# VHH binders against Salicylate/benzoate carboxyl methyltransferase (BSMT1), part 44

Target 1, 379 residues: Salicylate/benzoate carboxyl methyltransferase (BSMT1), of Arabidopsis thaliana (Mouse-ear cress) (q6xmi3)
Amino acid sequence: MDPRFINTIPSLRYDDDKCDDEYAFVKALCMSGGDGANSYSANSRLQKKVLSMAKPVLVRNTEEMMMNLDFPTYIKVAELGCSSGQNSFLAIFEIINTINVLCQHVNKNSPEIDCCLNDLPENDFNTTFKFVPFFNKELMITNKSSCFVYGAPGSFYSRLFSRNSLHLIHSSYALHWLSKVPEKLENNKGNLYITSSSPQSAYKAYLNQFQKDFTMFLRLRSEEIVSNGRMVLTFIGRNTLNDPLYRDCCHFWTLLSNSLRDLVFEGLVSESKLDAFNMPFYDPNVQELKEVIQKEGSFEINELESHGFDLGHYYEEDDFEAGRNEANGIRAVSEPMLIAHFGEEIIDTLFDKYAYHVTQHANCRNKTTVSLVVSLTKK
Key: E = the ipSAE of ESMFold2; O = the ipSAE of OpenDDE; V2 = 0.75 times the mean of E and O plus 0.25 times the DockQ between their complexes.

## First folded at step 14 (VHH; framework vhh_5c3l_4)

Design q6 (from m4 with E111Y; at its last look DockQ between E and O 0.00; V2 from the best seeds 0.00; counts 0 for: pae E 14.9 > 2, placed apart)
Fold by ESMFold2, look of step 14:
Structure q6 (fold): chain B 379 residues (1-379), chain A 125 residues (1-125)
Amino acid sequence: as target 1 above (379 residues)
Amino acid sequence: QVQLQESGGGLVQPGGSLRLSCAASGFTFDDYAMSWVRQAPGKGLEVVSAISGSGGSTYYADSVKGRFTISRDNAKNTLYLQMNSLKPEDTAVYYCAKGPEYRNRWYQLGYFDYRGPGTQVTVSS
């Protein structure tokens, strides 16, 4: 390698096939503290694995964006659905590192970068903002740069940014959340989501809501993103199958439904409350995602990839620990909704039931979750 | 093994044209960004142009913008540089360079994976 292209800044580790928590920057964030997950919790591990899986698409699209825009001196980036976790900074760091490497390769000055972190107004942004000084300190060590970090509270099913102001949008494991529970689910009682016993009308209601929401998302972002700007989006998805109702007994919403039914049998949860509770969630397949994007029309698809994905570590854990890890992950994403609907009193018991149900299904120990990664260019 | 082989250099008068080619083998050509890098006598390396794996995005140094055109033929695993309106300051060894792999590792700043042996371009009357 030409010595002129090697910077004196300390480099990150070069083996991307390792777990994200072994990267120096990730370790620094974990040692400074964070939300209620340790560095090996199922929730934290899943988010890092999802980013590692999507990283080649993110890097390529960041590089191509910079080249296609002829190396602008200013870049605005958004992380949509950032939550209160430190993992939002992993994607931002990767974007900035990619830009710096490319700029050095082509002998251009790095741009000034605004990083906007979006979530709902109820999000604990203060926890996220406490990591900004650590993030910028690490960025200065590794890249001799810093960035400006802002909050953008609001639903990504509404306008979030001024017109033609964003260059790159990243969102991971956020867009499967619907804006609302679909209408007309009364024939799906006892189930939180689609299952094999659900009527076809339940599938159609969920699909229709997803189509409306994702179409609106694309239209709104198309007003905010510059021409030739890019988006990289990662979904929890599913395989293309001939039965659109197919969700096996290890599906996390099926396991949660079973756990709530146990509490109904024990008299801790009312049957009518269970029947009224539905997840505002949809796991699209590749074709459904492609059809919405093509019909909306503002974006060209660059990559659309489907990946199989394990939820946890199975070689070094017993069945109960694996079940507890999955329970912790599902609890982290669902607990606010569960408390709002059922009350706080049942939550510990509910997730003990969930962990038990995971251990009683052999497929859950080896279940592969599907992720869809799509990258888009604004026309 | 990755192989990059440049051709098309030579002597040319100011205002003339040359077309450089780079034959690539030993890797999946479409998956990688490619670039042309030059080294003038007594000077360091300068990236003059780059192109994405698909060919959809290009970069040109200010010193060559409007005069040079980078292209690639992914069916033939070949990178090209059309150089028009050549000037004496374009005199250099021109190298074909393979960009970094997009997956499986972090990059150091200014990193090239491989480059060829180079071809001499001399612009003189």
Scores: ipSAE 0.000, ipTM 0.320, lowest interface PAE 14.9, mean pLDDT 79
Fold by OpenDDE, look of step 14:
Structure q6 (fold): chain B 379 residues (1-379), chain A 125 residues (1-125)
Amino acid sequence: as target 1 above (379 residues)
Amino acid sequence: QVQLQESGGGLVQPGGSLRLSCAASGFTFDDYAMSWVRQAPGKGLEVVSAISGSGGSTYYADSVKGRFTISRDNAKNTLYLQMNSLKPEDTAVYYCAKGPEYRNRWYQLGYFDYRGPGTQVTVSS
């Protein structure tokens, strides 16, 4: 047997190497780590609210998944874009509880559950894992099921899991982040994102990047999820159908752009730096989301819901406090990118400006931003 | 076409107050910083105050600090200048001026793209 024929199974190495360069910008998309005042963990109330809003969809899909899979004895769940902090476990907790309740009702044994928490390698996983004992304790109170928690560091725009190994994927407020800033963003000067004054080319560039990224996501997940497995995904989206450039005056990136422009006005930030900075973000509408899913073809849409979006109105009586809270939330998700580009020196001032603008727009009623919740079944 | 029209000028006694308004049209108002400039008899143009497009940042000349307040209503495409504690030295034609695209401290250089016809402010006993 001639040792020469090492059948180099062409490892379909998805050129992971090209992926590194292609997603280099994604590495900057980490949330503020730790448990400090500006940390994501401390400023993720909105995300918690969104999870609550999506809970009914999550519960239904979890139940249906269990039934369609004939109550497997083992399930693997992935939380994609888990960030850091306690919120990383909220969806998982609901999933496990749902499974346990369902199994009890039908007199079935609860499955063993592997829970995989995914985020970029730069994510503060340590903070997240510190909550595992607490999480387990809470589960023991309510459930007889064993849950094992794992980390899955990597971009969800790459392969993360073995083929046909996942049963349920949850991702909340993560997939609106693009793998990179769209290419050929020309003439979007002074804006971090799409505005009514942006050229149509900017919109198209962002849409194309979103389509590419989300298609890739679906393709990758289709390889990893078992047949009849499910995904529950929540996006920041928009409710505008007619004018793709339109964003309301209170749009968080518009406010941030305004804040940066203020700093340019004051001479604290250079015009060139501002012009060079664009958010790797896209807020799809329902139609755009559906089109990508349908075109990719690996998943069936079970549910697609649109919900109102409220960044600031935490029932705080004080508009100023509300403004600060919103500012802190946006800071927690954007600060690492901003620091990388603008430096840390302007960040406090920037978000003071942001808070100010939020308060000035407290009466903004026509919001274009929505939360989109979509549930998918793998064909 | 960019149009700016000032109003609110007049005769006032020393220590009095005036509020100037500027109606803007022909451009996306909130995308541009605005300024008030004045020209006193025999003097050059002086930037009195400036405000960023969003209104989040303001500038005042030293001569008017603490007395004048610049503001804007982007929904109404209107720029304002509240002038308190007016002095004879404030006598001038006041112009509403459109700033360039977002630029660093352009108002310190006295730069503007367009200005209105102006409104006369006279402070006299």
Scores: ipSAE 0.854, ipTM 0.958, lowest interface PAE 0.5, mean pLDDT 89
ESMFold2 (binder alone), look of step 14: mean pLDDT 84; pTM 0.865

Design q7 (from m4 with D31E; at its last look DockQ between E and O 0.45; V2 from the best seeds 0.00; counts 0 for: pae E 9.8 > 2)
Fold by OpenDDE, look of step 14:
Structure q7 (fold): chain B 379 residues (1-379), chain A 125 residues (1-125)
Amino acid sequence: as target 1 above (379 residues)
Amino acid sequence: QVQLQESGGGLVQPGGSLRLSCAASGFTFDEYAMSWVRQAPGKGLEVVSAISGSGGSTYYADSVKGRFTISRDNAKNTLYLQMNSLKPEDTAVYYCAKGPEYRNRWYQLGEFDYRGPGTQVTVSS
């Protein structure tokens, strides 16, 4: 048998090559790793709050999923965009607890659960996995079910799981990150994101990129999720319907843009560098989100909720502390990208400016930013 | 159309204080850095102070450091200059000036797109 005929199973190379280039920028979308003062793990209070807010939707959908699937003995759950730290387990914990409580109520055995934590390969998974023993200990106290934790490194804009293998997907504050900066962003000078002074073309570019990315996400997940499986997704969104360019004065990217412009003013940052930097981010409104889901067609919308967004109101009595905390939060999610483009030398100063601006806008009312929670069922 | 109008100038004794205001209209005020420039008799234009669009950064000429404070109220489209410990050398016409698009240290070059008609400040015993 001539060894030359290595049946090169044509790996259905999904043109992965085009995908690599297309998502090259995603590699920079890592949160600050470690457990230091500027780490995501140390500065993810907002994310925790958001998870708490979305908990009722998560619980309901978990219960309904279990019932619709006739209480399977095995469940695979994925946390997409898990980042690093203990928050990565919060949703999973709630899911497992919900399942256990439900099973007890109906006198069914709890399923074995595989939990897959997904993020970019550059994510600090080690920090996250260090919490697994603690997580397991907590589960043992309350649950009879066995949970196994796995890592799934990769972009959620690519295939991550085998076909029809997932039952429940949770993703919080991850999908508003685009796979790349939109193309043809012209004349958005001095801003990192959309502002009222941005051209309409900028808005369209961002929307188009979002539509493309989220459509791809839905298609990919539709292949991986079983029928009647569910997704619970939380986005940063916006409440504005009439003016797509409008962002309130306290919008975090507006504040960051202001901060960078301050540094340009001071001669610490070049104009050209600022003009070349745009956030791979989009905050959809409810309609835009619905349209993408409906157009893609693989999922049914169960629930779609809009909640108020508050970056700063950590119950801290001191406006300055609140400003600093917000600055730290934004830093934790943006610092790697900023360093890559602007260098590390300006980062401290930049976020000092950011904190200052937050404090100056402490009385900002009528925020345009909201949290959107959507639950989907696989058709 | 861009409009700038200064007010608050006048006669003051050495050591006295004045507060200048500049009302701005016709452009998105918070997107532009602003400056105060002055022209003394027989002298050229001098940038006295500048402030970034957001107000997060300020500049002062050495001659006024510690004595003058620039500020802005973006909600009111107003620029301010608090002048303390005034000296005879501060006697000049003071102009509110609109900066160009965000530029690196544009104030050091004395660049501005628009300037108001100015307000006279006279410091004399």
Scores: ipSAE 0.809, ipTM 0.938, lowest interface PAE 0.5, mean pLDDT 89
Fold by ESMFold2, look of step 14:
Structure q7 (fold): chain B 379 residues (1-379), chain A 125 residues (1-125)
Amino acid sequence: as target 1 above (379 residues)
Amino acid sequence: QVQLQESGGGLVQPGGSLRLSCAASGFTFDEYAMSWVRQAPGKGLEVVSAISGSGGSTYYADSVKGRFTISRDNAKNTLYLQMNSLKPEDTAVYYCAKGPEYRNRWYQLGEFDYRGPGTQVTVSS
């Protein structure tokens, strides 16, 4: 978001008391892609890596959708949680290119395509909209086509589109953010999220909130997507079933908790403020994801893939470079919420400590963290 | 049941070095700040050094700054104190102490939840 407007909307500023806002955290996180040269570039690299993992699933589902719908002359696609800037178009380009190549190969006319970019109303859509002419110029060069781009402001935990209007929905690294901090968190003080020392009740609270949120998401999307339309969704997830509390030794929320505890030790953050802060986040495993989809009932699972990757190693980075990359990525997504709760003055110090802690644990790269790619067909 | 056991003390000449170790068990070690506290003959307890649970923040008493280094190995549940350039004034029983979870600046007042039996350090010619 544009810094000039940050304090205009009360719901966008996180209070240092117990959070009463249903959507405060989600709203803060959706704004992280606005300004910031280094944070923007680090987040952009992560999103491109994530898309490259999901691309085979996205391409295949786009092709199958076109064939199963018998090559409609009009296609409406949505990117949910699109953020801002060039990243908003990464998946859209792959979808459009796939459609055009398939149509040419089977001698069918390409459809008109509406591309709806969704994020919260406070998102910096203007940066994205400025990119539209360049995107359409590129499409004309590569595909002899263009598309219509629209903004769809709103929470994806509410209705966003008219009934039976969407053919394909894509969302990447958005749905692990919960609509709110789970209720009934007990005896998890000093931890921002689930860690090995957390009580079982903390895990159950987070899982319950995820089940509610993702069930609601599926139900809402099922009203908006046509029969035999498709969704491709990518989550930060985990691959352990043996201990629901275990995360790897380099778990980013645990190390952020430790960094905040360092600041409490130094007197820069109050103990009570740390105890009041929890991440509305959940990293599901494959079984948990399947169970929600199957119980909700509107969609059939086409693919569900698990891909291991390292949040800090994009290239041939050493341990210090990888730690800086992870710190920059986590800062980009969490800084608005951290500023709202703790204030701006501690953030640089916090992420200096975080980067150091991550580099000290670089040998324990994301052992249990995975990228989960799921594709769905609307029944 | 919290257990703390110091080792590495002994007799050393002025200017010498010692490394103290403290084996810890009975609690989640990396969630607690730890400290080294010493008691010289006929004197009260003095906090020598403290370190946060993660190891990211440290404290040193003015009398030992630049000469002593606190560290921890959270994989081995062990706290260390490297003592260099030792002086006769460093003669004391040194205790490993477990702090409260993450309370602010508790170590400046000698506060701790648990303490080991101590190890004697004697610096004499």
Scores: ipSAE 0.380, ipTM 0.798, lowest interface PAE 3.4, mean pLDDT 82
ESMFold2 (binder alone), look of step 14: mean pLDDT 84; pTM 0.866
ESMFold2, look of step 15: ipSAE 0.180; ipTM 0.691
ESMFold2 (binder alone), look of step 15: mean pLDDT 86; pTM 0.881
OpenDDE, look of step 15: ipSAE 0.704; ipTM 0.895
ESMFold2, look of step 17: ipSAE 0.010; ipTM 0.544
ESMFold2 (binder alone), look of step 17: mean pLDDT 85; pTM 0.873
OpenDDE, look of step 17: ipSAE 0.718; ipTM 0.895

## First folded at step 15 (VHH; framework vhh_5c3l_4)

Design r1 (from q7 with G53Y; at its last look DockQ between E and O 0.01; V2 from the best seeds 0.00; counts 0 for: pae E 21.9 > 2, placed apart)
Fold by OpenDDE, look of step 15:
Structure r1 (fold): chain B 379 residues (1-379), chain A 125 residues (1-125)
Amino acid sequence: as target 1 above (379 residues)
Amino acid sequence: QVQLQESGGGLVQPGGSLRLSCAASGFTFDEYAMSWVRQAPGKGLEVVSAISYSGGSTYYADSVKGRFTISRDNAKNTLYLQMNSLKPEDTAVYYCAKGPEYRNRWYQLGEFDYRGPGTQVTVSS
């Protein structure tokens, strides 16, 4: 980023809070770039699977949107939190295909489509845009529609688009990332997230931050989306309703905490650094999600589905390999933040520990983590 | 009150195997590093092996590397030491030792605040 622009562009972020040095790592809330072995592009199999799982909801909502808007000649679609790599185009591809198929069936002309890919400015957009020619080629083969791809760098907790300009928003596995680490996280020592041993105050802090962030998100999007426009959002969530602190033994942040504790044991990481590190993350349950949406009031819930979540059990026969794959996936989404806080030197060792812990919990059958798919209509 | 109790010791021939167990109570087991220390006749205490709170990190003395395996079951509050290819030099009283809490500082090898009464391991032909 040109240093000249850092000081002059007013932050469009709703959070005016001075980036306390304590949370500087939040600025690094991006996925690992590039196409290397540790890149998000190379380690996003889970995300791909999730997109496949959410496809029926996406298709239905796309069709209904087109019908409700009386088959407009222009559609603007946004992918929020697109990360890097080819997966950024999967949802867009399905949306375009759905529109084309529908238009053909009703003997209407396909609209021109603008596709906006949004992520933080620090995201590796270059890697993503390198796929645009391939994406266009595939579209030409299957579709008669013109699609134009744009980048929209910025936080989705800020204004990104002009008023009443968007028709459809898709976001997958992005909105569970908070705008910042919750405040007043006390007595959660040794854990970078909520566990059964965490105080109730920690849960409340995380929930409050989530509510604030997601409410802001909804408000912002309500200004940008046309009436009867739609959003399809996928969260990492939890299936627990009665105990908000409970996470299964295989929860990925729990495993990462354990891994960091091992490094503390080895003298590679200070306890103080560990205690100072908390994930800007929240996995809501269905009720919490509904409450925020209903309270904000700009959107109607069309569908809300919960699906099983499996990070490690890829049909891999080898537990060790499965552990490594899961470790790589978690690394791809968390490495920049970890490096910012702990330094680069411990990262390889850390994720070796993570892989080990995954294998130790291979028999964990009662997972609390789920994928939540919600579709919304702008009132 | 912290309690540690070792079991599994005995007489074994050279090349044989033993599995030691340590039952822990009176503290939150999974928050503490654990170790096995031994004392041979006429010698001082020696750290044999150590294991981190979650079990993801282990230490072995050079004399036992490749032969001994330390493990823990936090659900059962139990520490283990699998000893293979035992040698006469391994003859000692083996103690289960409670290390520091993870919240304090990195583990210093040999550091413990409590140890069990010990179990005798004798390797002899």
Scores: ipSAE 0.069, ipTM 0.611, lowest interface PAE 2.0, mean pLDDT 87
Fold by ESMFold2, look of step 15:
Structure r1 (fold): chain B 379 residues (1-379), chain A 125 residues (1-125)
Amino acid sequence: as target 1 above (379 residues)
Amino acid sequence: QVQLQESGGGLVQPGGSLRLSCAASGFTFDEYAMSWVRQAPGKGLEVVSAISYSGGSTYYADSVKGRFTISRDNAKNTLYLQMNSLKPEDTAVYYCAKGPEYRNRWYQLGEFDYRGPGTQVTVSS
């Protein structure tokens, strides 16, 4: 997830043995249960749902990695695009627990584990680092273990780690963000992303940028991962093969485009400002992922799974509640970029329009968006 | 099979005390944060108190702070709420709650995937 879209709780502090300010940590635990969800709460629920979906693949690959590396005494793992706060530890906890349970089952000593948390330099790593003592205290109680936590600031489209140092990489909902808006893209005419009315050249521009970015990502990671090390990557993707321009009427960028057009109609956003805005995003299909991985050549695909995608229905919410949940989720990932381009003044109104549009399309058919989970082994 | 069973409710005079217990089974209790949630007549659910899976961090609603104490005994798979200086406005059904479907130590307290049947607390003179 793009950390530029994640807000932190500014008063959060934790030191259990010396704590005289438990307010912020416990408040983060309780904010979703109050009298309504906010953008922080919606983002946390999304990240947990995404991990639950990918967990079987993550657990299997963690176990197989340990066996294929013959139970090393030292493991270095990385979370790429880690977000901030307590959510940065969701996948890391699962990895550590899997390793410890496996080692106990086969009567091997658990390794020392270094956990590297990567995001852009602007990420609020300090909020995450404040949770480290709490996380390790709970690991000691439940798993009789602890881990070392490090920050690795930088773009994952650059080198992040020393050569042949990583054993396992996890990244979730981060790699759909492109390094830049595609070059030679036609000016946006009320659409911030691909729609069925977009020219074929727009699809080719987005695909070409994704191919470059993901190829670079794979090459860079291949220098950093040990032989037989693994990656587990989760993408927002699509299920279409025949019409690469098709996005259904409920696609989140289509709904956001519609919402912005409503504001243009009302005079709150200029048409030229909307036409100039393009999302640096790409939702690959299975074939496109396979082709980049196979062409780059450093990794073997272990698993590639497609799962349903729903931003608004976490727990059988009705359509109104689901519409607000989706709006909060899309706001969390897009608001900083929207503010930078359109200004803060329109954001509340924009997402009220978005939530309304979601409810108007509750029965949308032929939904294109899926989650793609891919696991890779470094050759 | 996940089970949460509350006990210890009852009728108490204002200023009195009660201790609620919640017996947990069917899941690894010490892997989850736990909470007490209450529902007063005609009202929605309110988070009263919460405790991290280790017991190292606690939360209390402002209305109960200083009067209620949450604790857990991970060896006995039991969650507790000591309720002192009870007021008529504490009258509610109290539920023991477990976090959402994720079995990890990181979850939002007011978002739960299972709660018990509840125990009635009535504070009346």
Scores: ipSAE 0.000, ipTM 0.126, lowest interface PAE 21.9, mean pLDDT 79
ESMFold2 (binder alone), look of step 15: mean pLDDT 86; pTM 0.887

